# Designs tried in a protein design chat: VHH binders against Pyridoxal reductase, chloroplastic (PLR1). Part 33

Target 1, 350 residues: Pyridoxal reductase, chloroplastic (PLR1), of Arabidopsis thaliana (Mouse-ear cress) (q56y42)
Amino acid sequence: CSNNTSNITTFKPLKLPLFWPWQKVKMGPLSVSPMGFGTWAWGNQLLWGYQTSMDDQLQQAFELALENGINLFDTADSYGTGRLNGQSERLLGKFIKESQGLKGKQNEVVVATKFAAYPWRLTSGQFVNACRASLDRLQIDQLGIGQLHWSTASYAPLQELVLWDGLVQMYEKGLVRAVGVSNYGPQQLVKIHDYLKTRGVPLCSAQVQFSLLSMGKEQLEIKSICDELGIRLISYSPLGLGMLTGKYSSSKLPTGPRSLLFRQILPGLEPLLLALSEIAKKRGKTMPQVAINWCICKGTVPIPGIKSVRHVEDNLGALGWKLTNDEQLQLEYAAKESPKSMIQNIFQTR
Key: E = the ipSAE of ESMFold2; O = the ipSAE of OpenDDE; V2 = 0.75 times the mean of E and O plus 0.25 times the DockQ between their complexes.

## First folded at step 19 (VHH; framework vhh_7z1x_3)

Design j5 (from b6 with Y101W W103Y; at its last look DockQ between E and O 0.78; V2 from the best seeds 0.69)
Fold by ESMFold2, look of step 19:
Structure j5 (fold): chain B 350 residues (1-350), chain A 122 residues (1-122)
Amino acid sequence: as target 1 above (350 residues)
Amino acid sequence: QVQLVETGGGLVQPGGSLRLSCTASGFTFSNWAMHWVRQAPGKGLEWLSGITPSGGTTSYADSVKGRFTISRDNAKNTLYLQMNSLQPDDTAVYFCARETWSYGYKDWFDYWGQGTQVTVSS
């Protein structure tokens, strides 16, 4: 017989974009979705198993996120391993350019990228050229947010001042709509805020590791400073590299190098994982959705990763509801009962 | 000036054994988790094994579990891989790698050795 497959109409899981009109959050001069997506896995061969054969699925995941009101996508000039250096930016740019849903409105996507503080980036002009190279890979005229990927204050304080001036110049030249920082601790965050404020440059975001596995005193202090200064905290690794998904246990470890880290930390997370599971069951949600929702409830913008359409579908379920205060306290106490947590990124300053 | 130098590779018949060493310098070796990774001819990188800074916890890829043993001597700044029951598909360049504490930056490993060749053939 013929006609084995017919075209049937399908409907998106979230047909009504209810959160978009008034649930977007301010990020300096920008208005962004309450959750964004990270692209670290795009071009990461060993840890995340990237192969170019995955590009079509990644593109479909990107389109699904757009169709559901997500407008914040985070990348970096360092994303992509080996010969694929810069691949994350190239893929994101390709998907923005090819998107049928964006036809003529590609500027409505807020692209956030990060510029590594490489030891050879020693002039503000070199840092501006890094931004131009990112724009070339992305095939866009302007970034939403240009971010300094980490501070050099602990080992090259004079370089850091040059990089700050580079951020000012990126803004003055119209290459970015706003600037941000990543892995800045409380002291350096206040300093760069004051530096940029006197120069009329909007510091819109501070991006740090923030999750139920990374919410210690210093991370909470950064959050408090962000609230006081009008800076939006972007929380990266909101699922603790997969430890908060409920997919793994001591007897079911991830493949690859993460398994060593999981063997050290995961056995100490039983109280937290049980609390996540109980709340997820009670609310009809998944454990990832609860963990991401917690970040949103804390007033941060989480950026979980994109690897597949299914991951985006799951993560979108973190939107449109809120944990109660009791549920948040239950998770936080369970996390504190757990003797293990994620190691803080060594790039993070004081 | 982090350096990782692998030694101990060579030619081995199927079923044979080799012990690889990785000598570390330029950093406090005992503070860092260490790993072995290999690359077979014409293939991508394959993670094999990792060991915690103290040596108290190890992890292995399924392809080498039971045949390979990772260990370290922190007093000698040396990482080891004992490889037993070698098969032809274990032929590869073997790399020593240091695990980063900068997760989400770029790579899981921030420093690599130059590698040592292991060839398993009749």
Scores: ipSAE 0.634, ipTM 0.884, lowest interface PAE 1.7, mean pLDDT 89
Fold by OpenDDE, look of step 19:
Structure j5 (fold): chain B 350 residues (1-350), chain A 122 residues (1-122)
Amino acid sequence: as target 1 above (350 residues)
Amino acid sequence: QVQLVETGGGLVQPGGSLRLSCTASGFTFSNWAMHWVRQAPGKGLEWLSGITPSGGTTSYADSVKGRFTISRDNAKNTLYLQMNSLQPDDTAVYFCARETWSYGYKDWFDYWGQGTQVTVSS
């Protein structure tokens, strides 16, 4: 009976030095790590291949992130496939609760969730109830940031106003520490900012797709507006759903529906991927680390998705250094040479 | 209102063929990437194939590659899945789904059909 003790290589958590002297960034009233982690993969079966057997691994990943000073975790009430709806919040809540390192310090974790603008959420009260439901799933008393997941201005402008009021109400009720938005274009961002201002509620964050694959005129304009208004830009999909990792090629595509997207975009990304690779090599870093660092250098808070300890370890390597201006320009030039831009979120407003 | 209606399912013998159709309404079909997904009894959802709005690019899961062919007729607002060399493990409910690249909304898809049952049995 050969006891194959599977040497679970206990990856000793690389105790990366705490973000000190790495300056936390302000996000409204909150102080957050310069990078957060997204939990979209948690509970997503089709796109990310989630299985419940992964939960322990996800927990380890979460713990490693905390140990290394990450305190921002992005989630949404809509994350999770089918029956697993809300699974991301449930898992995140469980991990927070069970964390030994957070005993008595649970408030140091900034949970940023997004509330979907579902068609049946037609009253501000219903939207507040959505927030309460998230709190229940997370098993916490207060969210760090409550975010409107997308604008309904383009198809249901009356609903949008109600949802805005809902944001105000959840803030006033103390259910959230701060409010944010996601997938807002420049014009709508200004409008909601102004509205919230009139209601005495500061807008703390705007979350948009922002990466070397998504840095068009609109993204730059949004960034400019954020800077002007004191809003922190959260950059989601900083790795372009994995395109910027170097893992994939025309001959090595991801599994699942992403493969269709990759077939469209990846063949034109050679210059960018080469630039990423060259800089990574020069710096002794990985391509993902360079791509994430670029987002930080642009003044955003990237939230790469994590689904393993390895992902966390790799992404943490994006911190503690900065690309030079020349390196940034090299990457941006290479990105512009790409004939195709990344597909934008369908809910992204103008 | 967006609607997707799958048809063409049924009982087929191993080695047989079926052609599924998905009729779309309530949106400009030609502007959207479309996909086929299936769910076998007691199993999770499995992505099978996707096609770009123009039909110029297609992708397939390894499990169906070489056997299944996705196509579309934009003039008819219809998505197709030609299934050849069907096996018992292909028994499932088959769904057509509209792709929505909505970070954080749902699983890559926003609208689904009701599904059509495909049973492969001797």
Scores: ipSAE 0.696, ipTM 0.905, lowest interface PAE 0.7, mean pLDDT 91
ESMFold2 (binder alone), look of step 19: mean pLDDT 90; pTM 0.908

Design j6 (from b6 with E99M; at its last look DockQ between E and O 0.75; V2 from the best seeds 0.00; counts 0 for: pae E 2.4 > 2)
Fold by ESMFold2, look of step 19:
Structure j6 (fold): chain B 350 residues (1-350), chain A 122 residues (1-122)
Amino acid sequence: as target 1 above (350 residues)
Amino acid sequence: QVQLVETGGGLVQPGGSLRLSCTASGFTFSNWAMHWVRQAPGKGLEWLSGITPSGGTTSYADSVKGRFTISRDNAKNTLYLQMNSLQPDDTAVYFCARMTYSWGYKDWFDYWGQGTQVTVSS
């Protein structure tokens, strides 16, 4: 054969997005890794078994994430059991400051924190002060994303508008590079988007429970709104609090209060867990890696938790590849066929 | 508005039994999962047991499985913990807590009782 018009010589190269950490995605004015890490477990004694003796291990896990190009870390001012209130932010700040990989580059980490809608946060100035307290615990001068942890519209609508103005003031004072929301349903998400847009404040993210266990009508509507309005959906609990890992069964439950939830839900997930297992086996991946990759394939940025170096190593394996469309559909159909799904967060509004 | 009040603590000899009660008010008790948590002197909080709103499903920490039994009486708005074969390591303040499905907010519990002291000593 001597001409280049043959079928075998005219193949178009396929350049699919592979979700490498250096292939950052837009989140308003920010560029973030296609997966971030959540820090809910840092200081959480009852659900996640935190002990201060784990801090060196967590620091090593943080460094591993950075070395592999992760730049998004999500925390909250409420994270920490009892006297450890705020401990997650303190640990993250310590790890950023002490990181050798970040020397001279600390501002390349995108810190996202959340401000609880406590009943005593009644003025925009009090909300701004909550942001300053978070910056103090983190030992940084500016957040990447300041987020309202949940909406008060259903029970304290006047407080909600004051908190929205607090987000505006945080941005105007340079305390945050962008703002976000967590647990906003479709109606409130559109409303705050319009409110912030007219004030020139970038609403960069909406964070909700989104996973193969939490992709019902309302969650899909939120995602559709995010896609239309240019808001990046951050998927929390992408592994369903561990239900999608394959580690547990009726005879092997997690420690702590999750075990009650697992006893109620996990037996009803068999079709989904089998589909995850089949795809994981065929791809040479783990079930967590498949579940997290699915979230990325949907255009969200998942934030699985940091608990240990080995867990971070496993979660990083969710990057660098992409489920086929058929594999995504297989998982989605199996999720629908499963008799159970995850309970929605009580904080999520309409 | 929401109140949880624990009673039934006290001093008991090793091998003894106690039954703790948690009386709920200010909310519809039967709609909420409930849990027992303890804190030993100088230590952090330890989850012990949980029960679904209907009482149909229970779960236990390994440290108390087989010795403790969680139950509830929705007609009396009361949560119980039957504690058998008590040992000195069970000495702690025992709290009842209302489980909320508040993913990513603190430790998943929004209301706690004041606690009741259990002391296991010869």
Scores: ipSAE 0.532, ipTM 0.827, lowest interface PAE 2.4, mean pLDDT 89
Fold by OpenDDE, look of step 19:
Structure j6 (fold): chain B 350 residues (1-350), chain A 122 residues (1-122)
Amino acid sequence: as target 1 above (350 residues)
Amino acid sequence: QVQLVETGGGLVQPGGSLRLSCTASGFTFSNWAMHWVRQAPGKGLEWLSGITPSGGTTSYADSVKGRFTISRDNAKNTLYLQMNSLQPDDTAVYFCARMTYSWGYKDWFDYWGQGTQVTVSS
């Protein structure tokens, strides 16, 4: 009985050629890769099908990203399903710690976490404690960017002020290198910026849903404000939860709750998907690469989600080139022909 | 206060049927997408089905497609799950959940019911 130990040839991910010039972009005091990676899928069972058996694969994906110059990793204290709450931060921390390439250079990794505005976080001290808890999960001494995950202005304005103070305290205590916000609308973004300015704390980033599926008047206004105020816009869901990958159709839907959303949005996306496909073909690129590159061309830092080495490899191909203005306009025109826009985050403020 | 209360669970024989209900209160039920999720003993959460606020669109997991039907009565603030051709592997606690479409927050589900036990056994 010859035990054919199938040598799972660990495909050492071919180091994708360093796309020169790797133009790092400024994000406040930080220098980050023009693209980061989101870790929402890490620990998410229902939407992304996370299993602990995937951890080795995620680690490989992380290593590949680092080897190819990616230094921005977005996470949150609320990521992880049920008992796996915080799993994304735990995994990210583990990977950072275990990385051979980061020996002595752990500070080169910019960890951007988001702190949920949970109803029980009613004091600035509690919010600072949330930051400490994230640091504990990550097993690092300082975060790159501490972000308020969403605004409470619409339902608990007093809490929001306390959370803002919490951000200031995190910064002052040196727990974070920079502060950011997520899911802020144009008006609220200006307000927190002004507040932080009065406290001597620069706002370095604003994270919103920004993609070819989410490029409405509000997103453009936010981008304009960010540009004016020197805030870097981080674009989350640059691939529209996978809608812009070309992987899915009316007959091939994602598993889980996303399928309901896809059934609503996908039937009107043919023009956009065709435009993406055509440009991808012309450029010798993939549809995801084109969609991510579009976000970069718009002056944002996209953070596509990764859950495999393949995802990293593909997404890395979005770098080292730029869409022409005509190609951008073609994509934007096609996107506007879609009868339905992407659903916005419920916490997105005005 | 937002509340979701599941009812209709119980013991049923293989091949049998059950109808679960989820009664919602404390929010405008008709504005929210609703879902059914289950958890079998020793297993993780499994998404089963979702329905849009109007009820115009539904989606199902492959494991229950053709056997389960999600519906809603917005006038009664009630979500339903008709379960037919039940099998032993359908034994689980069944939860209704409200979907927020909030990226990065609680896997899009902000409120859950307490759950109702469904046991399929001969």
Scores: ipSAE 0.852, ipTM 0.948, lowest interface PAE 0.5, mean pLDDT 93
ESMFold2 (binder alone), look of step 19: mean pLDDT 84; pTM 0.852

## First folded at step 20 (VHH; framework vhh_7z1x_3)

Design L1 (from y2 with Y111P; at its last look DockQ between E and O 0.67; V2 from the best seeds 0.00; counts 0 for: pae E 3.5 > 2)
Fold by ESMFold2, look of step 20:
Structure L1 (fold): chain B 350 residues (1-350), chain A 122 residues (1-122)
Amino acid sequence: as target 1 above (350 residues)
Amino acid sequence: QVQLVETGGGLVQPGGSLRLSCTASGFTFSNYAMHWVRQAPGKGLEWLSGITGSGGTTSYADSVKGRFTISRDNAKNTLYLQMNSLQPDDTAVYFCARETYSWGYRDWFDPWGQGTQVTVSS
């Protein structure tokens, strides 16, 4: 939505609708909320401190998201550490099945999962079987979006062909409503789009790290390609693993392995964090809400992670309003002046 | 090819000390942050400590702060973990891991070493 103003002799034009949860956006053949939620933390003991004692709170968070119009949930077959391998999918499936609000309406939830390109997945049939295993863990008959977790083009190009064929077969067998990719760079994104287009398979989404900490030339080129080809960009890590929340400082680091990364990057983010704080205060919002709203303003669908009801409550406040163009430029300028930004995922191709 | 090999595990009495080593090959060791992670019997993975490529910055889990010291010798391509004041709760397989930024389990770390057993008992 844009502002349209006039002088004193005309009425102010009606502003277009803002980013409310019920204002779904297109993602190929799917309609999704303008923000989704990532479930990386669900079952991740090592990075995110998951314990099974958290499951009831996670379920409450899931229910709150649904009640407030969120219908996109992103997971992966690799989510869950150690003995909890696959736990994120199992938890999401449990919550969908147990939800009273979804009785008879399970198809309204768009489940997006990702299939890891493990070295033992060498045939398209093995990728179809990975999809079936995900459906089994989720206890659903069909995914909304089946996604390749990363491309193997840079180190195993023959496996790449198998991955693409696997997506085609998943779609043809009715296991997924649409397909997507994650961590595909500009060149590989165009190539897989062309491959799938000629086979009638809808490439609905491209998921990459995209945030005020990850908006460099390659990420902007990916965004441009998505816009041109009708692919919806899903922004992962929209809060920079927590660096954009305002919760942390050099003396107050997160627990776990993120603390090392925060020590290296966070001190250089002061201009961006100040800009986020100023806009948040001016708008009566939180810094996470501003950072997520920025992703939505760019036409992406961000998927912040959640661990609690409090996280969902806060992140929902990113919806229902829009940063002005001036506020967006202020944030982008401050981000551009940062001496360090997040390094892209090691598996993102060209 | 990229490899990490841990050594230095063993049996130690409560209150004792051990030093673990992790020898790296197949990549430019000094360019990467490195970490130690452990898995106790019947438990999940627990992150212990990390160190930047230069060695200039370290971080520790609260459970080991003050007792364990991470270090590296970039000339020898070796990561170390000095473990002091060991207690039975420190019994675990200890892994070294190279940091990456991928999503999901093991994607933050790739590759992993084979692990070395540390057993603390009287």
Scores: ipSAE 0.360, ipTM 0.779, lowest interface PAE 3.5, mean pLDDT 87
Fold by OpenDDE, look of step 20:
Structure L1 (fold): chain B 350 residues (1-350), chain A 122 residues (1-122)
Amino acid sequence: as target 1 above (350 residues)
Amino acid sequence: QVQLVETGGGLVQPGGSLRLSCTASGFTFSNYAMHWVRQAPGKGLEWLSGITGSGGTTSYADSVKGRFTISRDNAKNTLYLQMNSLQPDDTAVYFCARETYSWGYRDWFDPWGQGTQVTVSS
């Protein structure tokens, strides 16, 4: 009696991507998922508690993201603590290279890195060299998006012009597919856009802090300018460093330096957190998913930070649906009732 | 130029106390939250404590809570760390750092002081 153990090939249902391919968003010449992932936590010891032992988990998180159609990954040449400077790019490069799903399709991944405006980067050539260094760390031939991490207009305007020229040069040399900026205010955004236009280089993206905690007049103005000029707004910190996740309260604070910030802001966020919770419950979603979805509904591409498979799984649930206008207004109203707004990046210009 | 200078480190016996100072220059001191971080030999950086610009809010790592006290004198542009009940495992270089909310630049802090050595030994 030959027990034909019918190998029931458990047809793992092809997890249909949570979003349809046609839901991709244009970012200049690039087509990106409606949400990307930020890698700031990769290599950051003090704020995010990075340890090298986490690398395997980060790789799994990366793979899961790819499998579910995420193709935008945001990084920076300045990410990584101390000796781990550049670690985020190194890890991302490693993961791209080792990915089985990307064999022959590495170009489908859009790597968006940011180049720090370090004081010693005083020539366009030096800035181009920074791009090359990132490419070396990433082990790729071309970046998706090269971004100026911040403007120097407020304290070193001559340097800024040189950095702008550097962006043009890296584009002309084919080191990047597109160029972007981060932490630019409305006025400075228009200036760099116009400059790049005169040089025949389109500005494809502007990255700013944009969330239910950071939706002030400046953010809205930036969004309006982006819409007018055909620039895609990338929203970083869509979860307010974790404040919008529901995980933390005045009695339950994060470890590390974020605890100081949270002590200042969380006591006043109760209305917003309640609104997030209510909508999440009604939708059968999590608070983070609602917060991220709000960013998407506002026409931005959010890039929540990930450091685990769980983060990826949760964040993916922000896709494939949309908040109603009424829900958005409810959240925005609740956010405005908060007495304290999120602290803005020190490098944010006007 | 923005600068931080730590002082007050030294050799102390277990159970002893030290008071570290950090003098700030080149920026409006009261507008910035300030932090203490340490690095023990062969270990990574460890955040210890933070204080808001006004001094109205403080936070501590569990490892130093109840033993260390952060304070500041904005009129003197000086940050302090009172360290009590020191143990050998508190041996480290202690740094003061300015919180900049730079979102990935230099790990949330800029600038750092040069550090001051604290050695706890019998």
Scores: ipSAE 0.830, ipTM 0.941, lowest interface PAE 0.6, mean pLDDT 92
ESMFold2 (binder alone), look of step 20: mean pLDDT 82; pTM 0.829

Design L2 (from z3 with T57V Y111P; at its last look DockQ between E and O 0.76; V2 from the best seeds 0.72)
Fold by ESMFold2, look of step 20:
Structure L2 (fold): chain B 350 residues (1-350), chain A 122 residues (1-122)
Amino acid sequence: as target 1 above (350 residues)
Amino acid sequence: QVQLVETGGGLVQPGGSLRLSCTASGFTFSNYAMHWVRQAPGKGLEWLSGITPSGGVTSYADSVKGRFTISRDNAKNTLYLQMNSLQPDDTAVYFCARETYSWGYRDWFDPWGQGTQVTVSS
């Protein structure tokens, strides 16, 4: 830029980058970074290869995210396999408590967890107790968002009303700052919104599988309802469990059980993967960064997983820029031309 | 009640073969991808192989590729694992497991069988 004052510092308007993590977005009464991180891999031995020897790297990755303005972290009371049941929440709580950058300010992190609709959770008091158990594992006094992990409407509609009352009680008792839902389809989402509105409880978020691999008519309808009702859509699996990274092909599969899923879907994704690669090259970005940026451009808050410091560094590069409208349309067209898409969660309702 | 029952384990000499079966009940078997997983003494779980609902696509861990073959018979609600060229380090409890499409609320697999012991020894 030119300086048109000979010896006087000129005032320039501040340039605020788009999608910077400290430019928070509204999620009900909460203010969150435009991207968060998911913790499904924390304690998942078989699918994600978790071992406790990884905890130091995970802690470093968590701290890097905080240092770069990320404040939304998503977990669940069901995360952790076998003997590690609840491990994701325990690790997140440990990292928050041990963070020197958060000392005395632990409540500045927005912790979102999910409570499974287990068949033994049949009273609102039992559901509130699940929230207290999560708070104990996390070692915090209040959640940012307490989420019902899925609807029971298709098999136990009376249980669902009890669980909704449990969410109300969690809020009224001060255990959560807001409530959310996960895997709710369009019809059930409107119903819980209306229920909570009459009780004065903020439904701040709806979390569903939303990505270039999961953007069909139903997912777009959920998005539209969220926009109309002031609910923030949280996008889980924004990279399709790694399918949108460009690291794999039909001839180069991931190790472990994902291999079967990738063999079914990856061969049908070449148009989309080529479009991602072309845009990534043009913009000087990676394919994951383009895929995550697309979710943000759609007005959602994506929560890619934390697995390593390198992954956090890469994912942070999804911030600070925007795909053009033409680039978004190019990706969406390529996704529609691809004969395969991600398998939808069995618990997502109509 | 949803149930998986493995059979066909036993003692075999190195280089031998075994065929494991997994019989399913209480759910529509043909709607689900199915997998084999093993656990050696004192070790964690190791995924071995998976097969799609139709049987049209299979996948294998590198440790068993070329030696093990997964298959299914949907008319009999049965999953199979043919294990050839067995070695002592194949000694483990072998489980069949149903792939859930209920991502993130529990493990990738539910339910699991009770397992069948395979021992490869002289």
Scores: ipSAE 0.574, ipTM 0.858, lowest interface PAE 1.9, mean pLDDT 88
Fold by OpenDDE, look of step 20:
Structure L2 (fold): chain B 350 residues (1-350), chain A 122 residues (1-122)
Amino acid sequence: as target 1 above (350 residues)
Amino acid sequence: QVQLVETGGGLVQPGGSLRLSCTASGFTFSNYAMHWVRQAPGKGLEWLSGITPSGGVTSYADSVKGRFTISRDNAKNTLYLQMNSLQPDDTAVYFCARETYSWGYRDWFDPWGQGTQVTVSS
């Protein structure tokens, strides 16, 4: 009597996040979680200290995110150091494929990748090929959002037009469910929106640096334009590369190249860090949670970077509640007292 | 074309000193933070030091703090790394790199120099 111990794979029911689906946000035709996760750290050795030995941990982080209703993952074809170029997409694809919770539901995951405006991408066809390459790395048939990583308008305006056409083509070919842009200023954002509209392609998202450290006139204008045009703003670096986490101070700097940046900005951030800390304490939250929640309160979809289960756990605590208007104003006031602003992306256009 | 060229590498005895130079061309050197990175044989890339555009702020990895000094001459479009008290573990190819501020374009740095070999051996 061979006791066939049927390994009942106890499908741990995906614990519906306490706040799902009530907090779903529209992003064009897509419905996404109010917060996504960025994967810039995946494959980045110098800035984020990526090692291949971390892959299992990253996978666990990914699974935890899914289990808690996160369905937006931001990546790029340019992520990864040197030989690890594209590593973020490869890892994300692997994790999606291997996920037990996604069996038959892979389409519920919204992969938002960014295509770099490399100088050698000079034709719309080449840009479409970039999309195909991303699909190959991700091992999926269709992207959620295809994004132009930055505008070339300031230095190669002819290339930009070709890249715009490339976005249209990838959409028409069904390689992406929606199209978006990153690092576009207010003027260029309107231009590409109008162009895409003429081609029958809706612009679903605009991704910019947006945080308590990056909320200047330009960011506010972009947000206003997005609201007017029905574009969802994705806020990258909502934690200011870690400056808003409370982990670092003038006496406790991060390792690596970020230390140079932190030495410049942290000494002036005391008022903001105090405000974050006070609000966090009052709310029974962490400083990162408050900072991320602020982005959400502003009507954006933040995409904090994750590289551990701990990061996911902490960031998930940013959901299911909202800062009051007074708390938001307090944070914004404190942020304005900082003598130095966060460094802006060099590719950010006007 | 944007280019960085490292020089000054070579063979040195333990306890010795070297001064590396990195000459920049094809961009406004004075507008960019610059960094030194090294790669030892069989090891990954290691960030060593960074300097702001004006030279007013510097940062160092713990591994080189107190021994290495980063500096720059913007008039000459040149980045320097003074290396003192060199040890065998400092044997590596040394690269200068420009901080791009691109937030995801490559790995925070672009371009890189070709590198210069530093060998510390008795």
Scores: ipSAE 0.840, ipTM 0.946, lowest interface PAE 0.5, mean pLDDT 93
ESMFold2 (binder alone), look of step 20: mean pLDDT 83; pTM 0.835

